# Ledger of designs, part 4: VH-VL binders against Rho GTPase-activating protein 6 (ARHGAP6)

Target 1, 202 residues: Rho GTPase-activating protein 6 (ARHGAP6), of Homo sapiens (Human) (o43182r401to602)
Amino acid sequence: LSLNPIYRQVPRLVDSCCQHLEKHGLQTVGIFRVGSSKKRVRQLREEFDRGIDVSLEEEHSVHDVAALLKEFLRDMPDPLLTRELYTAFINTLLLEPEEQLGTLQLLIYLLPPCNCDTLHRLLQFLSIVARHADDNISKDGQEVTGNKMTSLNLATIFGPNLLHKQKSSDKEFSVQSSARAEESTAIIAVVQKMIENYEALF

## First folded at step 7 (VH-VL; framework fv_guselkumab)

Design s34 (from t7 with heavy chain S105P)
Fold by ESMFold2-Fast, scan of step 7:
Structure s34 (fold): chain C 202 residues (1-202), chain A 122 residues (1-122), chain B 111 residues (1-111)
Amino acid sequence: as target 1 above (202 residues)
Amino acid sequence: EVQLVQSGAEVKKPGESLKISCKGSGYSFTNYWIGWVRQMPGKGLEWMGIIYPGDSYTRYSPSFQGQVTISADKSISTAYLQWSSLKASDTAMYYCARTPYDEYPSYWFDYWGQGTLVTVSS
Amino acid sequence: QSVLTQPPSVSGAPGQRVTISCTGSSSNIGAGYDVHWYQQLPGTAPKLLIYGNSNRPSGVPDRFSGSKSGTSASLAITGLQSEDEADYYCQSYDSSLSAYVFGGGTKLTVL
């Protein structure tokens, strides 16, 4: 009764996708950039939307699960970083370098609790993906292929889906092309900084 | 006005290296993918690979992986297709084409260059 | 050999309707990937005609329409005109190849 239970408010779809991709997708070259099955992604999305307890198994394609996560974030009614804070987030780039991370941390904590927890989960995941970008040699001399997705690559994919003034439309070439040019550059830079400095932000 | 302008026709011998170009103008070059498409004489279109100039990420068709190199110089809004050693079978028309910002890999090629004819013969 | 199958040729008289088919498989069109169509006039580069199964870019007349069902797509041209004489290519994405794929092309002849 007098307790204030504290739980992370991360959508099931987001956490399930991140778990699956951390287990099966970290060595997948071009993760988030290679094609998915639109039909299978739509089926998975509908199952999550119905509240079905979906278990993402090894048989589920890494590319389908990656597309599912990306589309969920894109299709949020308000972007994860919110339209209200859009200008504040991009304006952090205008601050002195020593002030940028502190300001980003403050803006993140101004987000609704669900958005803050979801962003924390997502940035943790993207940071792990970026750490597996380069090829490595294991202790036994085996080459481990990197996924080739750097923090810049991931910011390029996720940035516009996490922070934008309005949703993109497949029928609005000019909005996607010319109107977004300078905005995309700023958004990508902000998101890249968040991925690279995730541990300092939380 | 969006425009992709390709370098001129090339006549080469087998074993020679070649680098052809595709210059974009009238749009933000770093926010669009550039793909390369081959059309052999009298044949259809074949996708070779694609590059995102903003971060230089490249992806190749399995048929062309290791056969060509795709690169871009965003400071001059130019993408490149390169061979270290040409073969007679590389004789074809080569097109560059722009893909809208890739949030879904099933996107289309909205603007095309005029093509570069490459002839490889002894 | 093409992953997407088109008839090599199709013909029609001015004012008539023609349809060009594009047949794929479960790894491309059947998997739900969108189909796009390009027109290539003799001696020119391809031009985008239809994107996202049924959408027209600015400047493409409504005589051109696209549809998709199951593992196949179709391009319909109504009110056929002499300037429509060209090669037409469908394009999609194939998940098993991890590649953008084109149909073999269809030569449209206006009688």
Scores: ipSAE 0.006, ipTM 0.525, lowest interface PAE 10.4, mean pLDDT 83

Design s37 (from t7 with heavy chain S106T)
Fold by ESMFold2-Fast, scan of step 7:
Structure s37 (fold): chain C 202 residues (1-202), chain A 122 residues (1-122), chain B 111 residues (1-111)
Amino acid sequence: as target 1 above (202 residues)
Amino acid sequence: EVQLVQSGAEVKKPGESLKISCKGSGYSFTNYWIGWVRQMPGKGLEWMGIIYPGDSYTRYSPSFQGQVTISADKSISTAYLQWSSLKASDTAMYYCARTPYDEYSTYWFDYWGQGTLVTVSS
Amino acid sequence: QSVLTQPPSVSGAPGQRVTISCTGSSSNIGAGYDVHWYQQLPGTAPKLLIYGNSNRPSGVPDRFSGSKSGTSASLAITGLQSEDEADYYCQSYDSSLSAYVFGGGTKLTVL
């Protein structure tokens, strides 16, 4: 149901989740970090998977919608940033600071068109979330509570779901598994840089 | 294998500061949340707060927000619980416990530290 | 008072079956959040007994089982043994409080 031509190749689930969270979730403390209903998330995921025209309305829990988005990205057959480009993305951190952003832009350009469009939509959304992390004062003079999710917090959550060498394990097994390889600090750093510099990358 | 080892018992006077620790071993410390749970003498369990050591993101129970500070040092796989000024009502057993990183409603505490007894009396 | 309600005590004889209830509301168990159970032996730290409503960690006997229905959950202990004498706590997540919540605890006495 996205009317924006720039996101024409984005999965409906991704765009729908981003739209809902931009409308209802920007002031939600701990968005992406607080508990969600496994049952409701599974039901929503199944509806999208069956091609049902799902409308995410205000009564849908922000936490359920956030969990749905994370699960979708985690469960992609090939990570959004692709296994093929994994080493290239990680190696941008070895470049001089002034070369890193330009190289990230080129790597993003090398992604399949649907991956590029999806990443563009996601990074735009995450940058907006990060901008609402801190408490502020509105034009009306009222205090507005921030969501407390910085670009580092978001990169820590999304990084492993966007860039990894191996397929993510089943959720229940993953939660129990202490044998899973430690997440690369580099993955988080790359994704954080992409969130913080989103406008320069597209 | 997986272990959480807490610092030893403390005896303090009201008004004193205190920082107790919880060291994780046998797993990737930065990939799991660490929660703090209080148990007053003869009473039940109360969740105080939680930290994700990978990025130091913290959340507090409404009852403990502003009363304590939770922090972590991932370089030494240690989480901390700190009071700037202790009260007699802080006398309790304090447990740290690990919880999996999960986007669902399956946040449980799978491994617990042995507990740190804090006694605050004049 | 606790957000999740448990009976303060329950008792049974060796070999019997006991059940411990955990009653919540629409913002926690009723919202679909899982229920977990912990066993606390006298003088020790709590130990995870049941997670995700009905799953047992390695080392927990099948005499312990969990279930969830509507806004409530139950822990069942069959073939009661003297070593089961302990405090039992249910735990879930409450969306209205944005907090982990524990039940008030149930003291199990084995006669």
Scores: ipSAE 0.029, ipTM 0.629, lowest interface PAE 6.7, mean pLDDT 84

Design s38 (from t7 with heavy chain S106N)
Fold by ESMFold2-Fast, scan of step 7:
Structure s38 (fold): chain C 202 residues (1-202), chain A 122 residues (1-122), chain B 111 residues (1-111)
Amino acid sequence: as target 1 above (202 residues)
Amino acid sequence: EVQLVQSGAEVKKPGESLKISCKGSGYSFTNYWIGWVRQMPGKGLEWMGIIYPGDSYTRYSPSFQGQVTISADKSISTAYLQWSSLKASDTAMYYCARTPYDEYSNYWFDYWGQGTLVTVSS
Amino acid sequence: QSVLTQPPSVSGAPGQRVTISCTGSSSNIGAGYDVHWYQQLPGTAPKLLIYGNSNRPSGVPDRFSGSKSGTSASLAITGLQSEDEADYYCQSYDSSLSAYVFGGGTKLTVL
C-alpha cells in the first residue's frame, strides 16, 4: 500500500479509515464491536491494494471501515508494536507506576519511524473515540449519543492486533483457543495505558 | 470441559425484582461473550443482549433496551440478567450462551446453559 | 414477527432428505452476514449445529449441512433419523436493528 505524501510514515489506508471514522463514526454505538460484511471489507482492501484513491467519506458503512482498519493492523507482516519489543512492552507493567509512561515513551521511540507515526495516528484516533463513549449535551443544547466504547473496550479489540507473538491470518480462527486470548491480557493493559495517556507519550 | 450453569427456577409476582445467574467454567471466562436469549412458552428464541466480561462491555436488543440489565462478575466467572420490576409477560425460559469473538464472522452461540424458568403470576 | 422467516414445520421419513429454509432481507443475510443454525430437542437447551454458513462443530454428523445464497440460507439434513426430531432455528445479524436475529423456528417431525 502507498504512504500518504503529507504523512510520509502513515499508510494511506490507516489515515483514510481514521478520517472516515472521525467524521462519521464517533456517535456509532459499538464501533469496532458490531459485525461487518466480510465480502465488502475484502473488496475495500483489494481496492487499496491496487493503489486506487478510494473515497470512504460518502458511500461506506462505518462498521465496514472499522473492520478494514482492524484487519489491516492484524495482517501486518510484523505487528505495529513489533515482535522484537513484545517482551519489553509487556514488562512495563512490572515497573513502578511512575516509571511506566517514561519507559513506554522510550519503547515507542525505538520503533521504526513508520511504526511510530502510524501508532501516533492510531492512538490519537482511539483517544478521540474513547472521549465520545458517554452521552453528552452539546453547547447548543442538543443531545449527542455516545459510542459506548471506552479506552478499555478499544484496548481489548486493538491490543491483540497491535502486538502478538505470532502472525494471525484470515484462515486461522483463534476463537476456539483460549491460549491466545490469555496471552493478550497483558498487552490489553499496555494498550489501554497508551490510549489513556496518548498526550504524554507524544 | 466448557460448561455454563444457570441458577434455578423462579416464581415471582408482578412488580418484584429478580436477578438470575450464569456461571462459566472450563474456559477463560473473561475472553468470551455471554449472551442472553428468551424463549416464551411455546415460542421461538429472542436475543436480549450480550456482555464481554473482560471489560463489561454490554449491548442490548432494541426490544430489551431499558427493560433488563446485563452484568458480570469476572472474579467468580458469573454473568447476570436482572429486572427491576417484573411483568407477567416476562414469563419465559431464559438461556445464557457463550459466543466466540471472530473479527470477520458474525457472532454465534457455541455453548448454552440449561436455562432458567421464570414464572411471573399474581 | 420474526425478521428471518422459516417454515413453521417440515416432515420426512427415516432415511429421507429434508431442507429448512431461512429467508432474510438486504439488512441481514443479503448484507453478507453469516447464518448459524441451532437444534433444540424437546425439553432441552438449543445446541449449535452449524456456524458461519456451512461449518460443523465437533460431534455434529456430516448429514447436517448449511448453505447461503442471496438473502436466504438453507439447512439440509440427509439420512433422516428419529433423533433428528426437534426445533431448528437460523440466526444472523441485522444491521438496521444492530441486533442478532433468530428465525421463527421450524419443527421437524420424523414420520
Scores: ipSAE 0.074, ipTM 0.648, lowest interface PAE 5.8, mean pLDDT 85

Design s4 (from t7 with heavy chain T99E)
Fold by ESMFold2-Fast, scan of step 7:
Formats: structure tokens, sequence, C-alpha cells
Structure s4 (fold): chain C 202 residues (1-202), chain A 122 residues (1-122), chain B 111 residues (1-111)
């Protein structure tokens, strides 16, 4: 992670993306699913990498900012939840339901401080997105369209980017294999539980 | 079929200006980045810069910033590399290369032009 | 200036296995950027051989494979053939330079 160790624990890119999407993206149907501009995402990533003081404004596409956040997490050298704790995280699903959240909280506290703070920021953001999934009525009585991204939808998108085994360079197998399906289901379930219970974990 | 066709070899004197071209065909030119790569005689590959033809946004290597200009004309699917004043040290093979719109990785080139040899001597 | 380090040459006999290393740093390969490999036959333009660490374009035989670990990557060539004699370049992206970076190139000689 590229961080200031004294003043902030969260990468500037992650916090900036979350702030922008919280302000401009909560009513965007299909956020994180709809395509982005590869060119604009590249430009933004390069500007953050160079330490340029990037201000993400309304004119920046929600879909570009969403893609930037997702790609940043995917491309981390060690996943945010770490390879070291991979088995421990998925094994929480084998515990009795009343023990699962306490164990997840302990595993989160075993993460490096920067990873813990980044996960906290991310889960807070994803929880807010999920709360805006359904159509609703505003205080003024206006109909507001939901973004349609439930905690399950978000866990499906972010799960593999937050928690995965190291890929073997020689092995490319069908994603339809039962072993891969079982692994994906476990990862998604863990991340969904973290999104839904974010306040209990921090 | 995707092709990048570069202009022919050039022989120039120091101080002269030059503009070489790279014409794309067989794909949507405005949806792919075009990079320029230099290879000096007997040396390796050096990235010079890249352009997105759709809006002419450019990025340059720190070593080439201010030394060359990269541009594109999307109406004729052609990218350009130009020098205002050539030096003997600019003698090299120059390649254009396309960066794909793909899901796996960014920052790589899938199709290359045949190269333009530029010789600068007095 | 070359930011990625490759051996200047490697050699092997037909049918043998050779590997070409590519060593980077925390600002490129170590930062999570993928490694790509290009083959340059004498007198020709470079050709994409491997992209995204381990993927092969259509037409590249499976005896060419790529891998990445930590701050380094490797190109493996099995069943070496005379037509494999070429220069091989690794390439990645460097966040501190905001630049595409190439290795210095490795000349493969087939006995």
Amino acid sequence: as target 1 above (202 residues)
Amino acid sequence: EVQLVQSGAEVKKPGESLKISCKGSGYSFTNYWIGWVRQMPGKGLEWMGIIYPGDSYTRYSPSFQGQVTISADKSISTAYLQWSSLKASDTAMYYCAREPYDEYSSYWFDYWGQGTLVTVSS
Amino acid sequence: QSVLTQPPSVSGAPGQRVTISCTGSSSNIGAGYDVHWYQQLPGTAPKLLIYGNSNRPSGVPDRFSGSKSGTSASLAITGLQSEDEADYYCQSYDSSLSAYVFGGGTKLTVL
C-alpha cells in the first residue's frame, strides 16, 4: 500500500474513490457492473500513482471511478485480506453462527494496520451502497431509483478481489469446475457477511 | 485483419524537422492507445510515449518529454511522431504499437508496426 | 535507461528447456503490475509472446510460458527449436516513473 504512515492509513485512491461514489454514485443503476472508459481509468490511475493531488469531481464518470477502485484492489500485490489469512477467513463459515462474527473481528485485527483501516473504509462504503439498492421514496415524496446492488451483488464483485489464493501461471481451468464454484461461494459468503455486519466488526 | 503500417525510412541532417506516421487498419482506431518505441542500433527497446487517438490525450516517458511530439488524426486513422530539430543521437528504428482494449492487463502492446528507420548524419 | 533486469544472453540445445528471468522492484512488478514478453526475430519488429504474466496470444505454442513471483518474472521455453533464436524482452509498468518499462533484452542462442 502507498500510504502516509503517520497521518492516514488508507490509500488516497481508495478514500477518494469512496468519497466520489458516495456523493455521485449511490443512485447509479448497475454501479460496478456497467462498462467504463479504459482511457479515463488509465489516466486517473496514473495521476494517483504520480502523487498528483487528484480531485474527483461530478464530471468524472461514476463508472470510471468504480472501475478504478475495483482494479486497484484487484491489482494489490497481496490481497487486502491477505493470502496468509485466506484459509482462516473462509473457515469462519464452518463455525456456529454465534461464533462467526467474533472470529471475523479477531481475524480483521490480525491484518496489518493499513489493511485493517482500508478494509474498514471499504466496508463502510459498500454498506452504504447496499442500503441504496432498492427503490424508495424521498423525504419530499419523490420516487428515488435504487442502484440495484445488494450486499450479495457487491460481495460477488469484490469478494474475489479481496480474498484469493495465488494463481498458478501454468493452470487455466474452466470457471465451471465444482472446486472453483465451491471456493467462490465461500469467499462471497464471507465478504457478504462482512458488508452486512460491518458495524459489529469495527 | 489488424495492421499498423509505418512510413518509409528517412535520412536526415542534424537540425532538420521530421514527422513519421503509423496508419492503423482493421479495427476501431479511436478505441485503442498507440505507443511509440525506440530501438537504437544494437540496443534494446525504449518506450517514448503513448496517445489515445479519440481525443489526442498523450503521455510521454520522462526521457522523451519535450524532445518529441506525438499526435494523431482520427479521420485517417494515423498517429504521428515528430521532431522539431533532429540530432545524430536520434538515429534509431522507431516502432508504433497498439495497446488493446482487453480485460486481463493494461500497459502492453498486441500489434506492432514494421518500424521506420531514421538515420541522422551530416 | 533499463529499469527491469534480464540476463544479456542464454543458450540451449534443441529439445532442452531454458528460462529467462526479469527482475524488477517495488514500483513495478512488486507493485502488482503485470509482466509481458516480446520476441524479436533478427531484422523484424517485436511480436507479443506472453501478456498478463502467463497468457498466450493465438498462434503462440504452449511450450512458451510465463510466471511471476514477488518482484520478478520468468519466461520458460521448453522443447527448444532453432527458430526460437531471437531477442526476448520483458515489459511492465513503473508507478514511480509513470512509464512503460522494458528489460534490457536477452539474446537466445540455439546450439
Scores: ipSAE 0.005, ipTM 0.479, lowest interface PAE 11.5, mean pLDDT 83

Design s40 (from t7 with heavy chain S106P)
Fold by ESMFold2-Fast, scan of step 7:
Structure s40 (fold): chain C 202 residues (1-202), chain A 122 residues (1-122), chain B 111 residues (1-111)
Amino acid sequence: as target 1 above (202 residues)
Amino acid sequence: EVQLVQSGAEVKKPGESLKISCKGSGYSFTNYWIGWVRQMPGKGLEWMGIIYPGDSYTRYSPSFQGQVTISADKSISTAYLQWSSLKASDTAMYYCARTPYDEYSPYWFDYWGQGTLVTVSS
Amino acid sequence: QSVLTQPPSVSGAPGQRVTISCTGSSSNIGAGYDVHWYQQLPGTAPKLLIYGNSNRPSGVPDRFSGSKSGTSASLAITGLQSEDEADYYCQSYDSSLSAYVFGGGTKLTVL
């Protein structure tokens, strides 16, 4: 009856950050854990928010771009994986191993289309980052330093930003950090599984 | 109450190995970073490196990369600083300190251990 | 020299106000990184005094305050007391070094 196309939507900021980091950041030790310039990150965020056509080039700090991506995901009004599906995602860990990936795929299918497409783009990127964690030798015989960010490291960083019950009303950083980390133990395991198996999920 | 308790003073000779400890109590150990800071006799504070015990991720100061190893055993809430071969220049007070988990990067040290004095002389 | 510059010493009389400066550059304080302050009493470990430029942990008297402007930060101590004799360290983060950086320390003497 209706042949309206389904448009894939990934926020411009997310795709731009992922592209920049894939091109310039895959060999950056401690990517997503090294400090950024709060001033430069704020300026970049404001430019994206105003709809300015921001071109992220080589001169932009990898750490600033990484912080921009994390801040965007953290500050989403509803987490990327949604509060509504929090319990369902966590409960996949209680299933038999043979059932876990299929159930995760179904839960991802239940996400709003924009969330699903954004998660796909993000997991593809994080999988690439994790693939470059270890030191390796190129076919040209040159030693290439890894970024040291395993799927577990990335899940620890991104997990709490992608899935949480609700934002804390407490403004004390140490209390917020403790509560977030405690709630996110299971979330980290779920997100690590998604990073390691993203090709099976989409 | 939050406490970080470090192992006792050490007297070593150059070339010897050493592993000192920092045991956390009164808080969830895996929810905080542990940093290591060196203070040479009569000198200021120098950051050496940091570990997140929840996933054993470590970062080192460029000056200390390859000089020391930082590790943690979350089952006993203990972080470690280790040398494979000590030098006389390693003589210093070593502090461990806790940092709230910051997804972007930890920035301040809210609780400190009492320090471990390491003396390396022949 | 240290990446963050502090005066090596400051002095004041009981009841007076002293200010300890911490001067950085465009890669640390000037880049927007917060400044934190630590007090180290003789023979003891450092103790967090100010975090996030101007916040005080529980138990730190309001006589201690911090501020930040441009590439510099300062610690102000009002109503100076004899027990304030200590070394004071500022700390921030440097993006060019990818490292936590401490100031060289300031010895406060209460006359």
Scores: ipSAE 0.017, ipTM 0.612, lowest interface PAE 7.0, mean pLDDT 84

Design s41 (from t7 with heavy chain S105E S106G)
Fold by ESMFold2-Fast, scan of step 7:
Structure s41 (fold): chain C 202 residues (1-202), chain A 122 residues (1-122), chain B 111 residues (1-111)
Amino acid sequence: as target 1 above (202 residues)
Amino acid sequence: EVQLVQSGAEVKKPGESLKISCKGSGYSFTNYWIGWVRQMPGKGLEWMGIIYPGDSYTRYSPSFQGQVTISADKSISTAYLQWSSLKASDTAMYYCARTPYDEYEGYWFDYWGQGTLVTVSS
Amino acid sequence: QSVLTQPPSVSGAPGQRVTISCTGSSSNIGAGYDVHWYQQLPGTAPKLLIYGNSNRPSGVPDRFSGSKSGTSASLAITGLQSEDEADYYCQSYDSSLSAYVFGGGTKLTVL
C-alpha cells in the first residue's frame, strides 16, 4: 500500500509497522506489552536502517512488529514531540479543560512538518488500537476478543517514548527513577489526551 | 531506600477467600511493575502474574489465569493478590517483587518482599 | 518439566570454583532474552545476584559472574565461602508462553 498525501513524510518503518498492526494486530491481547524476539526485532531494525526494501507480511509476528515500532520511536535522536516543546506540552495540563485541546493543536502544528505528519499517522493508529480494547460480540454472534489496550495503556507505553527531557537507560535507572516517575505522569496524561482527541487535533 | 513489605502469614480453610498485600516504599510505585511469585514448600519459584500500578494493567501466567486476581491501589502504593475460594494446593510462600518499567518483556526482579506464608488446611 | 533446566545440586569446598548451568531453548534464551540469577539463602526471600546475563547489582562481589552462549547460560562462583550455601535460580522470558520463566533451582552445598 502507497502512502496517502497526509503521510508522505512519514518514515517508511513507522507507516509499514502501523499498516501491518492494523491488519493483523487489532485482536492481539496485550499488543505492545507482550514479549517479542529481541534477535528478530534487531534484524528487522538493521534492515530498515540500511535502506533495504522491507515488506512486512502476515508471517511477521505482531509482537515483533510492535516492538520494532516502539524501539524506533524510543531511539529517535530528538523525541517525536521534540525536547524544545517539552515544557509547552506538559504545561497544557495547567490550562482550563476547554483551552487544552486548542493549545495542543497549535503546539502540534508548531512541530517540524515531518514530525507533525508522523504524529498524525501514529495517533490515528493508536486510536484504532484503543477502539478495539474491549471484548465484543459480532453481528453474526461470534465472540471477538479485544486487545485490552486502552488509550491510557497505550499512553503509558508510548508517552515516555514520544516526549522526554532526557533519555532513560538501564545504566542510569536508579539515578533517574524519581525524575522519570514525575516526567512519565505528565507525559502520559498529555499523550492519552492526544490519542482520545486525535480528530480534533488534525 | 526501596522496600516491599508484605502482609503477615495466613492460616485458612478450603473454600475461604483471602487477599494479601504488598506495600512499596522508597520509590515511585506507579513506574514499576509488581510481580507475584509462588514457592510451594520445598519447591522452586513460579511466576503467577504482574501488574503495572500506573494504569492497573495486569497479565497472568497461563497456569494462574482465573485462579487469582491481582490488583493495586496506587493511592497507598499497595498491590494485592486475591483468591475467591482457597484450595489445599494453594499452600505456599507468596512473594511480591518489583521489575523496572519494561517496554520489552524479560526484565529482572530487583527487589523482593519478605514473603507471605499461606497455609490452607482443614 | 521446568522450561529452564538447572542441575538440582552442586557442591564445592571453600576457595574452589563452581559453575551452575541454565539450559533453555529457541523460544527463550535462544531467542535473545537475557538471563538473570537469584540467590535464596535458607529462610529468606530471593535476592537479585546477576541481571542482563553478566551485570552485578551494587553490593554483589565480583566472585559471582554470569555468561550466556546459544540456548544456555552459566553462573560461576569463585573463591567459595560458607555463606554462599543457598539455592540459585536462573530466570528469563519465553516468547511462546508469553511468560517469565524460572529454572528449577540448584542447591549449592559448601563442604
Scores: ipSAE 0.014, ipTM 0.577, lowest interface PAE 6.9, mean pLDDT 84

Design s42 (from t7 with heavy chain Y107W W108Y)
Fold by ESMFold2-Fast, scan of step 7:
Structure s42 (fold): chain C 202 residues (1-202), chain A 122 residues (1-122), chain B 111 residues (1-111)
Amino acid sequence: as target 1 above (202 residues)
Amino acid sequence: EVQLVQSGAEVKKPGESLKISCKGSGYSFTNYWIGWVRQMPGKGLEWMGIIYPGDSYTRYSPSFQGQVTISADKSISTAYLQWSSLKASDTAMYYCARTPYDEYSSWYFDYWGQGTLVTVSS
Amino acid sequence: QSVLTQPPSVSGAPGQRVTISCTGSSSNIGAGYDVHWYQQLPGTAPKLLIYGNSNRPSGVPDRFSGSKSGTSASLAITGLQSEDEADYYCQSYDSSLSAYVFGGGTKLTVL
């Protein structure tokens, strides 16, 4: 769900969250996996939904902003990659490696313009997050802590929210079927490939 | 029926290595986090770290970073906690516990193993 | 010291009400992170009693309830029974430590 029914660009919430996380969250260990404040996330979501000009400042928790972004993507009426193209995306894994990226690029082009632009913005952001997974040393010789979130970790979190046949169940104690587990694995593989190769896809 | 079954009690000397296990059953092991919690004799609970078996992502409490290693083998639905060199101060009850993969809620531990008592003395 | 402060003990007679407090700070409960509660009967593993401030898992009697306000949370137990004698722990997340934190625990004695 976008803020404006006639909006044809990236939703403000998505771009605002990505900007905040790029500025403040790239060194946050476990970004997207750590708990958030439901109260603060709900307040932020309500403000964006009401069309308030929200400025995400440094004092806004990285984990709350991350949860807000995930919640928005999960709650889209049709997943970002669409149910219509679900089988086509999954079937790219059956192609020869040389054909997979070209086919993914074509499928992305077939998405509605808003979905395509939103996916591009999201994949750009996730690629940046993945590049900051490992610890490194700055030009000044200072240690810089990595966020520990690889492209596989991010695909595991975002995959089911970007591509699925049915809405996810929040049943706490359910046992997954083997078919559901296999489907999850395929979705994650597709999204991981998109994160790792986003520059080739757009 | 969800169960977490931990390995049996261990008696070790300082400097020895140790690896204890936690086997999940009755649910999809790769779709839930497994956390490790320490309880020293007569003391409270301390979170040590957590692993998502589906992709082996591991996160540690700052107090335990570098002191223990958490791992998992999803082919046998088992998580592990290991020490390269035990100290007397590691004497404690160690619990594994499951956390739902809930992206929008603060994590809580819904099912717990029975505990593994580790005694380290010379 | 624990990051979340609980009284070390609380006591009551059968049928009475007791409350167990869990006091945090602006980096945990005050930051809006949920509080969860665990019951540990003597000689057993902890059991989830309350999650997400006030939700009960299946099988937990409604005489157990949780609440949160400001930087603190409370577990209320009404109609005390002898089988309630246990240690109770609160748990939340602390953003300054980047860690899940437990309270020090409260021993409930049913007189």
Scores: ipSAE 0.006, ipTM 0.550, lowest interface PAE 9.7, mean pLDDT 84

Design s43 (from t7 with heavy chain Y107F)
Fold by ESMFold2-Fast, scan of step 7:
Parts: C-alpha cells; structure tokens; sequence
Structure s43 (fold): chain C 202 residues (1-202), chain A 122 residues (1-122), chain B 111 residues (1-111)
C-alpha cells in the first residue's frame, strides 16, 4: 500500500533494460564485462532522459543495454542504497552471520519506496543472471551455454555503483586509495550477499 | 496440491467500495507472483496487474493504474484486489493467477483461481 | 481492440486438425517474447495449455502443440474431440505497453 504512487515506481530505463536482458542476454558470455558502443549507449540514454518512451527490441545489442543499465546506476545523484545508509550496510558484515540477513532486510525497508522497489527489481534480475552462469539444460531439453557471470562477478560490477560515499576529488583519491580498496571489498561482499539471498530479503 | 481460492460473488451499486481476495495454498506463497485478470461478460481476458507477496511490490497494466489497488498479506497467504469507487463498467469476472517468480518478462499463469463475479448495477 | 489478434472462431470435425493463429507485432511476439496458450471450458477458469511457445504442462495431451515464427504464433490441435470445445487465448508481453497482453480469444466448435 503506498500514499504516493510515484515513489512505488521503478524507473522505466531500469525495468526496460532488465526485461531486455532477461529475454536476450541470459546466455551471453561475459554480459556486463565486454565492450559496448559508446555512441549507441549515449543515444539511448539521451532518449530515456528526454522522457521518450523507448522500446528496447531484439536488434538492440545486449552489451549496449547492459552498459546503459550500469551507467544509469553509476550516475544516479544519490546511490541506490543511499549515502545515508552507507555505514549501516557496510557494518552488517561485522555482525554474527545469523544476524546479517535480518539486518539487511531491515535496512532495505528503510530505503525510500522508489529505491526499495528499484533495488527489488534489480536484485531479482541479477539473481536470474547468476542462476544462468553455468551450462545447463533448457526447458526444451537442449544444452545451453551459461553466461559465466556468478553472483561475485555481478557484485564486483554493480557493488560500487549501488553503494558509495560522496565522490572524492582526483587529488584526494590517491591518498585514500588503500582505505578505498578495503571499502570496495566490503561493498562487494554486501551486494553479493543480497544477490545470493534475494528471496529472503523481500 | 497447489490451489488458489477466491472470495464469493459480489453485487454492488456504483460508488461503493469493494475488496476481493485470493488465498494460495499448497506452495510457498512468497516465492510466486500473483496476477489479476479481468473478463467482462462475453469478452476476453485482460491483465490488470501483479504483486510479489514477499514485499508487496506491484506492477499495474496502464489501463488499470489508479483504478484498482492490489495488495497481499503473506501471513495468511492472501492477495487482494480493491476498488475505492465501483462503476457499472467494472462488472466482470475477476481471476487471480499464479506466476513463476524467475520469468518476469515471460510470465505464464500456471494456476488460476475459480474467479469472483462482480456485478455493479443500480 | 486487441494487440494480439486471434480469429474469433474456428471449427472442425472429430479427428481432424485445427490451427488457431495469434498475430502480434514487433513490440511483442516479434520482439522475441514467448507465447503462452490457455484453454477456457464453458463456465470455468482458464487453464494453462502451452507455455514458453511449445512446452506442455503435465497432463496436457501431446495432440496440443504450439509454435512461433516471426510476429505470430499458432496452436495446433490434432485428433479433435468434443471435449476440446472451449475458448482459447494466446498471451505474451508487449514492450511498448510494458504489459502482459492476451489475444481476443478463439471459440473452437467441434461439429
């Protein structure tokens, strides 16, 4: 139940990208890792930003759509998991293992409704991608090649885009590089746990 | 066995509110989406919306956005469809149906409730 | 108006083959989205008949089969029987509407 329907909606770009990739990208080896066309990604991003109702068809490159999703999340003014909850999310790793999932669930429910719904949609998508990492047999009984993107691989790509402190200047980054590397490891671990335990969190 | 059991038929006047239910049993209720489908008398099927009961995340068909509210109570494995103010044009059979969680963009409705007939007339 | 077009009716004699078409566009079937089929017997709820273009749920006879090509899909029923009299609906997803869509339905008569 929501009093403001705007805050219960997933951004069209996020849902459109997830739908396209679920349909066309689940067997794409190295999805999110291989190169995209910067020109085509920029054009798609501009169309979504201008409020144009973009239909992502099968002729749209899986790699371009994957890059579009990554860049949208990276460029959000406030990260999806929010700067306000950054320390709380990271500190779940310091809890006893049996307390970590319950605390993550509570932190997720403290997110603004739009952020919670968007995270739900994204984690659902990422868990589906991770389930298709290994080679398997399809519903038709045919052997299909997996995408080779484990939950760890996806957390490594998406983690820093979903949870980060305010952007530091280039001059400050080099003096904080060691601390930042440790923070990245923690962020990746949190997001991996969210992907692997998606059903328990929502 | 998987079952979806819907509430009984309703006869209402225009302007009245209504909430109908769909109770799931024989499976893990929070691991499947529940969709709502309308069938007007003598007409075809129309998708209205879906809900994931685990956190009440909801998606609506553009035709039904703002016309109805879909909700769920996972503690009693029940999904709901609600109108704040009924119209004569809401007269229809309403079905709930279960959808496998892992195939959002390729949703198929594998189990259906028996339907709730809603008649709105004065 | 329906975004997936089905013939309103189809007829066949017992033992014959009938085919029910489901015609879409580039925003749904043509975009690669799967097609599912439902059977609705008179006075009952719809029942899943075919999912994922061509898969049969347990309990559905092999005389029912589905196929998909380009912007359209077809349901084929062989060895037609009187108990097959029903309405048949195709269903897919439409990216331009961001919605699950049903065909208008086809009434199958066995005479």
Amino acid sequence: as target 1 above (202 residues)
Amino acid sequence: EVQLVQSGAEVKKPGESLKISCKGSGYSFTNYWIGWVRQMPGKGLEWMGIIYPGDSYTRYSPSFQGQVTISADKSISTAYLQWSSLKASDTAMYYCARTPYDEYSSFWFDYWGQGTLVTVSS
Amino acid sequence: QSVLTQPPSVSGAPGQRVTISCTGSSSNIGAGYDVHWYQQLPGTAPKLLIYGNSNRPSGVPDRFSGSKSGTSASLAITGLQSEDEADYYCQSYDSSLSAYVFGGGTKLTVL
Scores: ipSAE 0.000, ipTM 0.439, lowest interface PAE 17.8, mean pLDDT 82

